VHH binders against Malonyl-S-ACP:biotin-protein carboxyltransferase MADC (madC). Designs and how they scored, part 29

Target 1, 317 residues: Malonyl-S-ACP:biotin-protein carboxyltransferase MADC (madC), of Malonomonas rubra (o06926)
Amino acid sequence: AKWTELQDKSFLEATARERAVGIVDEGTFTEFCGPFDKIYSPHLPLMGEAIEYDDGLVAGVGKIGKKPIFVISQEGRFIGGSIGEVSGAKMVKTIQLASDLYEEMVSEKPDLPEEMRPAVVISFETGGVRLHEANAGLLAHAEVMDQIQNCRGRVPIISLIGSRVGCFGGMGFVAAATDVIIMSQFGRLGLTGPEVIEQEMGKDEFDASDRALVYRTTGGKHKYIIGDCNYLAADSIRSFRETTTAVLQKPMEEIETFRRIGSMEKIKEQIELVKLSVSLKPKDSMDVWAHAGNENPESLINMTLDEFLAQAKRLKA
Below, E stands for the ipSAE of ESMFold2; O stands for the ipSAE of OpenDDE; V2 stands for 0.75 times the mean of E and O plus 0.25 times the DockQ between their complexes.

## First folded at step 11 (VHH; framework vhh_8dlx_2)

Design u2 (from m8 with G98V; at its last look DockQ between E and O 0.61; V2 from the best seeds 0.58)
Fold by OpenDDE, look of step 11:
Structure u2 (fold): chain B 317 residues (1-317), chain A 124 residues (1-124)
Amino acid sequence: as target 1 above (317 residues)
Amino acid sequence: EVQLVESGGGVVQPGRSLRLSCAASGFRFSSYYMHWVRQAPGKGLEWIGYIYHSGRTEYNPSLKSLVTISRDDSTNTLYLQMNSLRAEDTAIYYCAKVTPLYEALTKGRAFDYWGKGTLVTVSS
């Protein structure tokens, strides 16, 4: 599809590559280790599992204006977007390249204009670690987080969560460690997947088949209200790109303020939220929404994005 | 004009160590990644490793235990320390300047410049 056509495509329904190509300016995207390079998991064949020549992860670099944008895009259609050795390495090295480029640039020009500052954008679609490559996947998580921390104050990292699988498992922590999280109302973010919760706690406690419940606990609107998500975008590549672009126009020091973790102050804020949760004893997310000042929390569920953004109250830190 | 001049090559006995140097000029040495590569007689080019502008290094896994790359930005010099040399290490060794990173990533050009190389012969 043409780039212009990609803009109107649903972010939810798009492929990882479409998300990657569409998030940057037309004609600027260069893919790393693409399918033609045939860099795939050495483990999956040994287990008789199908492979993808890109190991289910698109990585590359493009531009938004003058800003180099390193893009990572997970493909949920390949083993649920789970991370293995190769895909993990691609994530790590892509972030590292962004860092390296920044250092190269400032070495040449210490007064690097903000508009030229490299950035990383990660479209998450994953359940976490591949069972087939568990240790390698876990290691990859740690290494990715290390690279994210290395980029602090230098290279902004933006999370995009609007895919079908959502962002779960260890990758939930990875997303949380980034500077800014952009979701759609169809995006889902969490540490433990709904199915796993059900498995551990029972269906009576949490029914993973209850889609409404799942979205009230992990969905974009909920995450926006409680502050785990910074921005909500419409379900289109265009909307995510526009939101990303707007965020990246901010200076690095401002972008840092959007972080959820990474400082003692943020820890304190999180502790307060936990205390609040304990005191409220919420039976449902709607109780939390009500506490945040939403007088009719139920009305928020089916509200249009525009209406929601116009009137939804967020928890005050 | 960018120049890279390798030195330190020669004939050495197996098991010995050798340190090669590459003198760089004509560009901001401290801002670029630098590579070592070699070409044995009748063989293709083999990548040895590189050093980032930050000092971070990466090596060919087959050679990692035997080589160390370092740099002195004050003198614009790149170094390759080789230990426990073997006959199979006989080659012309080249220093190479990496293309600016963004260009390298988007245009697929890894190196801007190569030196003339220095010959290392490992022989009993």
Scores: ipSAE 0.740, ipTM 0.886, lowest interface PAE 0.6, mean pLDDT 93
Fold by ESMFold2, look of step 11:
Structure u2 (fold): chain B 317 residues (1-317), chain A 124 residues (1-124)
Amino acid sequence: as target 1 above (317 residues)
Amino acid sequence: EVQLVESGGGVVQPGRSLRLSCAASGFRFSSYYMHWVRQAPGKGLEWIGYIYHSGRTEYNPSLKSLVTISRDDSTNTLYLQMNSLRAEDTAIYYCAKVTPLYEALTKGRAFDYWGKGTLVTVSS
């Protein structure tokens, strides 16, 4: 059982394709721009003309239950997960296809059952834009943001962050714009990467070469406590799949309430949480964790996921 | 019963413009991508472009400066505007209904219905 074995695979160690296949139901994943896909798919002419078929990005569609799931999965082993012209176009078109399918479905059934609503899942693994394609990469960021806006209220978009490269650069902002962020404790989320964080805060406050500190400030447990992510999953494809499935069973109206940016109230709440975190002038993440109400913050570091979720207190504005 | 009927073909001089129509019936026209495809004498099918119900269009890159696709959902009519016609644009022009999107993406079947075509001849 290849798919069933994949469920126990570490999300951190899995390839982009393994993550894409494993997140949807067994046997349902159809990859776009695979060897035989372009012979039979009339709706993807732009993707069928690309020279670099995957460009470090796996895109396709599968199902969770009856729900079509459009998957975008980045491969950090390919040019550090950097975004270029081809991979950027694949992201934009895949999200666009999800909204197109939603439009088709509601045109046929205006009272579309929630269990049939398409969704997008993005498994991020990227350090930023590709150097020689920097302008194309920045345009792709803007176009992806446009597609996310187009999906709001219609197609839920779930971010998964648990891969080795993390989610950095402009893609950190893209992830924040999606409806729901699921991280593992090994997931790393940041806007500019550890070196820029060090520059902004100074080496006395943050040393980018200290791997333990990097995990505490950009890592999943920290991001969960400060409210930058909605859910924490174990480091397995199964745990990410189960968490994604549980989120997608919620009505669209409820899913929208998880967004971190998308209304003035949500933006204000995020700003206050950031201001609180910065105003503490913490020497490390444990000062922030203590302020959130965790009496023994260092004990949280080695807890299992279940122990952590049962005990950890989250920061409140 | 799905029907697609093209019209507006004929003989036209090079450099002139021509507008083709496709009358659709027997399905919910507003729900589907609609395509134009052509076939020159002795050649294979050449995809021209499509239009979705949002009005969004995509074109064959080699033709996109010469053609415009539009639709009128109130009359179930698809249009192809062709400008600056050349002798190589001589072909039978077909409109086509796309297979439902999920099926097209997963099973690769492009079109489930075709019109009979309308002949365009570009000659002096």
Scores: ipSAE 0.411, ipTM 0.708, lowest interface PAE 1.4, mean pLDDT 78
ESMFold2 (binder alone), look of step 11: mean pLDDT 78; pTM 0.787

Design u3 (from m8 with G98L; at its last look DockQ between E and O 0.74; V2 from the best seeds 0.00; counts 0 for: unsure alone 62.0 < 65)
Fold by OpenDDE, look of step 11:
Structure u3 (fold): chain B 317 residues (1-317), chain A 124 residues (1-124)
Amino acid sequence: as target 1 above (317 residues)
Amino acid sequence: EVQLVESGGGVVQPGRSLRLSCAASGFRFSSYYMHWVRQAPGKGLEWIGYIYHSGRTEYNPSLKSLVTISRDDSTNTLYLQMNSLRAEDTAIYYCAKLTPLYEALTKGRAFDYWGKGTLVTVSS
């Protein structure tokens, strides 16, 4: 599809590659280790599993204006977007390249204009680690987080969560460690997937088939209200790109303020939220929404994004 | 003008060590990643490793245990330490400058400058 056509495509329904190409300016995207390079999991064939020549992850670099944008995009259609050795390595090295580029640039020009500062954008669509490559996948998580930490104050990292699979498992931590999280109302973010919760706690405690419940607990609107998500975008590649662009126009020091973790102050804030949760004894997320100042929390569920953003109250830290 | 000049090559016996040098000029040496590459007789180019401007290194896994790359930014010199040399290590060794990173990533050109190389012959 043409780039212009991609802009109007649903982010939810888009492929990983469409998300990657569409998030940067037209004609600027260069893919790393693309399908033609045939860099895939050495483990999956041994187990008789199907492979993808890109191991279900698109990585590359493009531009938004003058800003180099390193893009990582997970493909949920391939083994649920789970991370293995190769896909993990692609994530790690892509982030590292962004860091390296920044250092190269500032070495040549210490007064590097903000508009030229490299950035990383990660479109998450994953359930976490591949069972087939569990240890490698876990290691990859750790290494990615290490790279994210290394980029702090230098290279902004933006999470995009609007895919069908959402962002779960260890990748929830990875997303949380990034500077800014952008979601759609159809995006989902969590540490433990709903199905896993159901398996462990029972269907009576948590019915994973209850889509409404799942979205009230992990969905974009909920995450926005409780502060786990910084921005909500419409379900289009255009909207995510525009939101990303707007965020990246901010200076690095301001972008840092959007972080959810990474400092003692942030830890304290999170602790307070936990205390609040314990004190409220919420039966449903709507109780939390009400506490945040939403007088009719139920009305928020089916509200349009524009209406929601206009009137929804967020928890005060 | 960018110049890369390798030195330190020669004939060496198996099991011995050798240190190669690459003198760089004509660019900000400290700002770029520098690579070592070799070409054995009748074979293609083989990447050995590189060192980042930060001093971080990465190596060909097949050679990692046998080589160390270092740099001295004060003298604009790149080094390749090779240990336990074997006959199969006989090759012309080249130092190469990485193309500015963004260009390297987008234009498919890894190196913009090469040295003329230095011959290493491992023979009993």
Scores: ipSAE 0.818, ipTM 0.912, lowest interface PAE 0.5, mean pLDDT 94
Fold by ESMFold2, look of step 11:
Structure u3 (fold): chain B 317 residues (1-317), chain A 124 residues (1-124)
Amino acid sequence: as target 1 above (317 residues)
Amino acid sequence: EVQLVESGGGVVQPGRSLRLSCAASGFRFSSYYMHWVRQAPGKGLEWIGYIYHSGRTEYNPSLKSLVTISRDDSTNTLYLQMNSLRAEDTAIYYCAKLTPLYEALTKGRAFDYWGKGTLVTVSS
């Protein structure tokens, strides 16, 4: 597809490759076809349960301005966007290469300009792990989390959630661990405040039994109001690209302030938001929106993005 | 002027071990992936493996059990440890510097500098 046409394409309807190509500058995307690549066979699904090929994840590198951008883009049309051993390895390696490039650049130039700092962009579209690769999928989540931890303070990682399948299962925890989450109103994210806190702190420190129904709501407007995502974008590749670009122009130290977890201070903030939500005893998300200061929360449901962003008030501890 | 100088080759008996060195100069050694490659008589080049700045390594699967790559950034030296040598390990062994990583990723992996090599002959 022509890159300029991609900019106006619905993010919801775009393929993984269209999202990857469209997020970076025209002509700059190089897809990785090295040792982690696979050949998709049209006959494999017809042969039964064996899933030996994985076209389900597009990985590569491009640029936004002078900044190298490592892109990971999941494809929901390939068996619902499940993560497996091969796609997990591609994800891990891609994040690792971003970290490697950062270290190379800083070793050559210790005062690396922020405009040159590599970044990772992950466009999620996944319902979870593959049935036949459940153990490998869980190990892949842990390995991806390790790479995200290794990037903290060095390489910003931006999550994009606006595709048909949404971001569920273990990948919801992976998204929560990234620095910034950008959603469209059509994006669906399976994060829950109590379960995210439990995963980060371990079961011995926090029991998710206090979770509120309101945190099970997955949509972008709700997630924006309760602080589970940082930015709301329109349903176009252009809007996601522009929002990503604006975030990546910020210094790394500022980007780190957007994380929802990954430090005791951020965990404490999330605990207070969960306690607040539970104390409200809300029947649904409208009660939480009202408490956040939205006098007529029902009016927000059908607002355009611009109207919503101008008027909506976000929950504060 | 970039230079890579391999050493440590020679004639060695089957079953023995050998450690090769590569002295690097003329570039910031600590910034780059460093590779070992070999060429047996009458054969093409065979990639052995690489080591990154952090010490992280990746090996040709056919050779993984036989080799270990290490580096010492304080002396700008790359090492290849080879164990249980066989006659088919007879080759000229080269160290090579990868181009800057971004160029390697976007324009294909390319080695912009090579040493002259060191000959290893495994013979009884």
Scores: ipSAE 0.567, ipTM 0.777, lowest interface PAE 0.9, mean pLDDT 78
ESMFold2 (binder alone), look of step 11: mean pLDDT 77; pTM 0.775

Design u4 (from m8 with G98H; at its last look DockQ between E and O 0.52; V2 from the best seeds 0.70)
Fold by OpenDDE, look of step 11:
Structure u4 (fold): chain B 317 residues (1-317), chain A 124 residues (1-124)
Amino acid sequence: as target 1 above (317 residues)
Amino acid sequence: EVQLVESGGGVVQPGRSLRLSCAASGFRFSSYYMHWVRQAPGKGLEWIGYIYHSGRTEYNPSLKSLVTISRDDSTNTLYLQMNSLRAEDTAIYYCAKHTPLYEALTKGRAFDYWGKGTLVTVSS
């Protein structure tokens, strides 16, 4: 599809590659280790599993204006977007390249204009590690987080969560470790997937088939209210790109304030939120929404994004 | 003008060590990744490794245990330490400047400048 056509495409329905190409300026995207390079899991064939020549992850670099944008985009259609050795390595190295580019640029020009500062954008669509490559996947998570930490104060990292699979498992931690999280109302973010919760706690405690419940607990609106998500975008590549662009216009110092974790202050804030949750003994997310100041929390569920953003109250940090 | 000049090559006996140097000029040495590459007689180019501007290194897995790359940014010098040399290590050794990273990533060229090379002959 043409880039202009991609802009109007649903972020939810888009392929990983469409998300990657569409999030940067037209004609600027260069893919790393693309499908023609045939870099795929050495493990999956041994197990008789299907492979993808890009191992279900698109990585590359483009631009938004003068800003180099390193893009990572997970493909949920390939083994649920789960991370293995190769896809994990692609994530790690892509983030590292952003860091390296920043250092090169600053070395040449110490007064590097903010508009030229490299950034990383990660479109998450994953359930975490591949069962087939569990150890490699876990290692990849750790290494990615290490790279994210290394980028702090230097290279902003933006999470995009609006895909069908959402962002779950260890990748929930990875997303949480990034500077800014942008979601759509259709995005989902969590550590433990709904199915896993149901399996462990029972259907009576949590029915994973209850889609409304799932979104009230992991969805964009909920995450926005409780502060796990910084921005909500409409379900389009355009909206995510525009939101990303707007965020990246901010100085690095300001971008860092959007972090949810990574400092003692943030830990304290999170602890307070946990205490609050315990004290409230919420029966439903709507109780939390009400506590945040939303007088009619139920009305938020089916509210349009614009209306929601205009009136929804967030928990005070 | 960018210049890369390798030195330190010669004839060495098997099992010995050798340190090669590459003197760089004409660019901000400290800002770029630097590579070592070799070419054995009748064979193609073989990448040895590189060192980042930060000092981080990456090596060819086949050579990792036998080589160490380092750099001195104060003297604009790149080094290749080779240990336990074998006959198969006989080659012309080149240092190469890494293409500016963004250009390298988008145009697919790893190197923009090469030295003339220095010959290393491992013979008993």
Scores: ipSAE 0.840, ipTM 0.918, lowest interface PAE 0.5, mean pLDDT 94
Fold by ESMFold2, look of step 11:
Structure u4 (fold): chain B 317 residues (1-317), chain A 124 residues (1-124)
Amino acid sequence: as target 1 above (317 residues)
Amino acid sequence: EVQLVESGGGVVQPGRSLRLSCAASGFRFSSYYMHWVRQAPGKGLEWIGYIYHSGRTEYNPSLKSLVTISRDDSTNTLYLQMNSLRAEDTAIYYCAKHTPLYEALTKGRAFDYWGKGTLVTVSS
C-alpha cells in the first residue's frame, strides 16, 4: 500500500505532500487546490477566471481517528516573490477554516468530545540566506499570528520540524506561537526575533544587535534539552504521526500549557539561555547539556531516540 | 426542515439602493456561513459573497464596491445591501446556506439549500 510504505519514509527526505498525506489516516486527506478567495462557489467554473496555483505550500484536511486535522505543509519558498503572498493567504485560510469548523461543531453539540475536536498540524520548511535578520513584518505573518491567537483554547496547533531546510525567519516566530513543537534530531529551528525579546526585557538584559548569539544552536536534540521543543520524534513520517496522535489525545487544557510564546516565564528562559550561550563557544552544545544535568553529555550524541529520551535531562522551564 | 425566504425585490431606478432580506428557519442559523447568489436573465449563477456569524465577510471582487452583506442571528435574518444599482444588476437574487463545513471541504459542495429568490429589476 502506498500510504503504508510512506509511513517508513524519512521525514527529512519526504516532500511537503508526502508529509501532509502521511500524517493523517490513510485515504482521508483532501488537498485544497486553487485560491481560497473563491471557496467552493458554484460560480467558480462559470467565472472562467485564470486560477493561480501555488505548489510551494500544501494545505488540506484529513483525519486522525474521528478528529479532523487541517494540515499545512511547506516545501520551501520558490524564487520569485509573489508566491509568498499566496502561500501566506492559504495558511491563514486553512487555520481560519479549522477554527470555523470547531465553532460549527460546538454550536451543534456543546458537549463536543475531545476526540472530535479539530486540530491544525503545520509541517514547516523554510530557510533563508539572511538568518540574522529580524523577523519579517509582512502582513501574511501578522495574519497567521492572528489566526493562531484565535485558535487558542479551542483548536490545538502542532508544529512539525524535521524537513531538510528547517524552520527559520518569521516562520520560526510562528512555530514558537503554536501550542506544541515536535522535532526530529535533524530538525532545525530559529526562535523568536531578538527585537521582541529586547522590547519586552530591556536592552541591558538582552542586546538584539548580537543576532548570531540568539540563533547559535538550532538542532532537535539541543532544542529538546533546552525546552524549545516539546517532543522529539524519529526521522520517519510514522514517528511524527504517532507523536502527533499522542499529543492530540491530551485535553486541550493540557495542550495549552506547552506553548512557547505567551508567557513572560518563557521569555525569561530565552534570556537565560542567551546568557549561557555567551559563555560558550558557537556550536558547542555540550556545556549546555551538562548544565541541564547530563553527566556524560557527549554520550547523548549517538544515542538512538529511545535511549536519548530515557536518559537525557532537560533544563527546567 | 430548512427554509430560506428572500424578500425586498422589486423595481428600482438606476443609481438607487436596495436592501434584500432572507428569513431562515429549520437549522441553527448562527452555525453556518450564509451566501448571496444572483442570476441575471440569460446568464449563469454569480456568487455575490458570504458572511460568517462573527460578521466576517468575503465578496466577489467584481461586486465588492457595490454590496454589503450583514446578518442578525437573533432574528435568523440575512441581508444584502446593494448601492448604485445599474441595469446589469437586474437578476433573481438567492439566499443560500453553506453545506456543513467538513463536508463542503471534502466533497466540494458549497451550498446545500437555496431560497426561491427575489427579483430585482433596475430600470427607469
Scores: ipSAE 0.689, ipTM 0.869, lowest interface PAE 0.5, mean pLDDT 77
ESMFold2 (binder alone), look of step 11: mean pLDDT 79; pTM 0.790

Design u5 (from m8 with S31A; at its last look DockQ between E and O 0.55; V2 from the best seeds 0.00; counts 0 for: unsure alone 62.6 < 65)
Fold by ESMFold2, look of step 11:
Order: C-alpha cells, then structure tokens, then sequence
Structure u5 (fold): chain B 317 residues (1-317), chain A 124 residues (1-124)
C-alpha cells in the first residue's frame, strides 16, 4: 500500500508490514530479509538476491526525522504470533543492531544530539505461549529481555499495542520491560492469555470469553486509567506514528521515567490490581474506573478518543 | 588516510594452522565491524566473517569450523586464525573495515575499505 494511504488505515486491521512501514517516514523503511545475517554480510551484493523466508515477524530500520528507528512488527496471522527460531533471532538481532548503531554514533560523536539517537519500536501481536512453541522460542524471550536491558539509558524502546491479537504471555513481560507503552482503545495487554486467567482465578471470577470484560481488564482504556500504558492513541497508523514521534522527542532521562517494570514489587502490584478489578463485581470492573474519580464510568466506554482523554480520570497511586 | 595492512601469509602444508594479522590505521578502529574476505585463484570474493568491538562474531557457514576472528583494540589489530588448512584455502586474504552501520544496513554495502591482501598458499 501507498504510504499516504497507510496513515489513515486502522492499526487494528493493518498487517505487520503495513504497521512497520507506516510508523517511519515515507520512503525510509528498509526491511531485513531472512536469513538475517546475509543482510549484514558482503554476500548481499555478490549473490544478487536475498533468500526470502516468511517467519511472521517484520524487522527493519527507517527514520523519523534524523532519528534511526529500528522496527519490529509481529504478525498474529502467522502461527498466532508465536516466536520461533528465525523470528526470535530477528527480534534479538534487530534490537542488538540498534544498540550497536548507538555505540558507533557516540563513539564518533560523544555529544550526540537527541534528535539523532537511535530508537526501537516494537509493534506487538501475539496471543501468548502455545504448546507447539519450541525451546528456541523460550530462549528468544530471555534473549530479548537481555537486549532490552542492554538498551536502557541508551536506546529508547517503544511498545505499540493495538493490533487484533493483542500482547499476551511472555511478550506481555517484554512489553512491560520497554520504556514506553502506547495503546489504542482496542489494544489488549496482559501477563497471561485470557484462558489462563480463567484457570488460575476461576471461571466464576473471570470469563475470558466475555469480550467486554477482557477489554475492561486488559484493554487500552482500562490500562490507561490504571497507568499500565503511558499513552492512548486513536486506531490509525497516523495516530500511533504521531504519538511515537512525540515521545521520541523527549530527553532520554524523561523517557526512562515511563518504564513500568523495574522490580518484582511492580509485577506483584499489577497482578493484584488485575485480581482486584475482577473481584470488585464478577465480570464487571467499572468500580476501578469509579475509584479513579470517574463519576459516570459507563459513559467512558463509548467515548471517542478525544472525549475520553478530555474527561477520563486516571488512577493515582 | 584509512590503511589496512595484512600480514602472516605464506606457504603452509595441508592440515596446518596459520594466523593472519591486519594492522589498521586512519580511523577509530573500535567503532566499526571488521571483516575478513578472501579471493581464491579464478574465483570471486568470499566473505569469511566479521567481529564487532564487543567480541561478537559471525562467520560464513561454510568456513565456521575452520576459522576464528579476533581483535585487539589497544593495538588496532585484527586477526584471522585458520585451522586444518586445505588446498582450496589457497587465496589472497583481505581485511576490510565495516561501513558505518546505518549505511551498511540500508545500502547493502558491508565494508568500505580493504587492504592489498596477503597470499596464503596451501601446498606440500
């Protein structure tokens, strides 16, 4: 699709590639084709073509202004967004390359301007851990967390959550470890998939098939109110791109203050808040929104983004 | 300004090992990926591998069991250790400076400078 047309495309309905291309400036996206290491070797010009491999993960680099932006975009239609050996390696190496570029740039220019600092943008789309995931997928989760830690204070990492499948399972922990989380109202973010929540908390307390309940406990409006996501964007690539751009103009020191995962205490707090929001009224968590100061929380459900942001009160902890 | 000078080549017997060196100058050696590339008689260039400042390496899969790349950033020196040499390893061996990373990733050019090479002949 043409880049200008992508800007108005629904983020919920967009493919992983459309999301990746549309987030960066027009004409700047270079996709990394697998095997990943052939992009980085002198063999690329000599062989005349790259071997294409569909692994369900789009990775590449582009720009927003002068800032190099490394993009990772998951495709939920590919095996539910599962991370395998090839896609896991692509994700790990893409984050590693962003850190390598930053190191190169500051080595040559120790006073590197903020507008030139590389960044990583991850567009998540995964339903969680599946039985068919191999050991390589589990190793990839750990390696991604290591690369995120390596980037802290150096390369900002922005999570985008607004695609159809949501962001669950191990990738939920990965998203929480990034510096900033941007969601649309249709985005879903959780520590485990809805079915596992039912298993652990009982069906009487939480019905994963109830889409309205799921949005109230894992959805973008709820996560914004309780402070689990930092920004709420409209359901368009343009809105995610504009929000990402605004965040990346902030000083790195300010960006680091948005980070949600920093201790086991925060993880435990998030789990207890989810349990509390479910237990306030079986299958209805509107009381959490009321506790945040919203006198008519039901009215928030159907508000447009602009109306919601103008009226919604966020929980103060 | 950029200079890369390979050394350590010569005639070696099959099955033996050899270590090549590359003295680098004219650029900030530690900032860039460094590569080894070779050209056998009558063949095109063959990429051997690279090493980054951190010590991280990647190798041509067909050669990975035979080679080890290392670097000493304090002396601006790149090394190639080759083991179990075969007649087909006879080639001119070049060291090469990695292109600045953004350009390498977006333009597909992995290295921007290389030396004149050092000849390795594997013969009995």
Amino acid sequence: as target 1 above (317 residues)
Amino acid sequence: EVQLVESGGGVVQPGRSLRLSCAASGFRFSAYYMHWVRQAPGKGLEWIGYIYHSGRTEYNPSLKSLVTISRDDSTNTLYLQMNSLRAEDTAIYYCAKGTPLYEALTKGRAFDYWGKGTLVTVSS
Scores: ipSAE 0.670, ipTM 0.855, lowest interface PAE 0.7, mean pLDDT 78
Fold by OpenDDE, look of step 11:
Structure u5 (fold): chain B 317 residues (1-317), chain A 124 residues (1-124)
Amino acid sequence: as target 1 above (317 residues)
Amino acid sequence: EVQLVESGGGVVQPGRSLRLSCAASGFRFSAYYMHWVRQAPGKGLEWIGYIYHSGRTEYNPSLKSLVTISRDDSTNTLYLQMNSLRAEDTAIYYCAKGTPLYEALTKGRAFDYWGKGTLVTVSS
């Protein structure tokens, strides 16, 4: 599809590559280790599993204006977007390249204009670690997080969460470690997947088949209200692109204020949130929404995004 | 004008060590990746490794245990330490300047300048 047509495509339904190509300016995307390079898991064939020549992860670099944008996009259609050795390495190295580019640029020009500052954008679609490559996947998580931390104050990292699988498992931590999280109302973010919760706690406690419940606990609207998500975008590549662009126009020091973790102050805020949760003993997310000042929390569920953004109250920090 | 001048090559016995140097000029040395590559007689170019501007290094896995790349930004000098040299290590060794990173990534060219090389002969 043409780039212009791609803009109107649902972010939820788009492929990883479509998300990657669509998030940057037309004609600017260069893919790293693309399918034709045939860099894939050495482990999956040994286990008789299907492979993808890109190992289910698209990585590359493009531009938004003058800003180099390193893009990572997970493909949920390949083993649920789970991370293995190769895909993990691609993530790590892509972020590292962004950092390296920044350093090169400032070495040449110490007064680097903000508009030229490299950035990383990660479209998450994953359940976390790839079962077949569990240890490698876990290591990759750690390494990615290290790279994210290394980029602090230098290279902004934006999470995009609007894909079908959502962002779960260890990748939830990875997303949380980024500077800004942008979700759609169809995006889901969590550490423990709903199915795992059900498995551990029982269906009576948490029914993973209850999609409404799942979204009330992990969905974009909920995450927005509780502060785990910074921005909500409409379900289109265009909307995510526009939101990302707007965020990246901010100076780096402002972008850092959107972080959820990474400082003692943020830890304290999270602790307070936990205390609130304990004291409130919410039976449902709607109780939390009500506490945040939403007088009719139920009305938020089916509210349009525009209406939601206009009136939804967020938990106060 | 970018200039890279390798030195330190010569004839060495197997099992010995050798340190090559590359003097760089004509560009901001500290800002770029620097590479070592070699070409054995009758063979193609072989990438040895590179060092980032931060000092971080990456090596050819086949040579990783035998080589160390370092740099001195104060003197614009790149180094290649080679240990336990073998006959198959006989080659012309080149230092190369990394292509500006964005260009490298988008155009697929890892380095844009290299020296004339220095010959290393490993022989009994």
Scores: ipSAE 0.874, ipTM 0.937, lowest interface PAE 0.5, mean pLDDT 94
ESMFold2 (binder alone), look of step 11: mean pLDDT 78; pTM 0.791

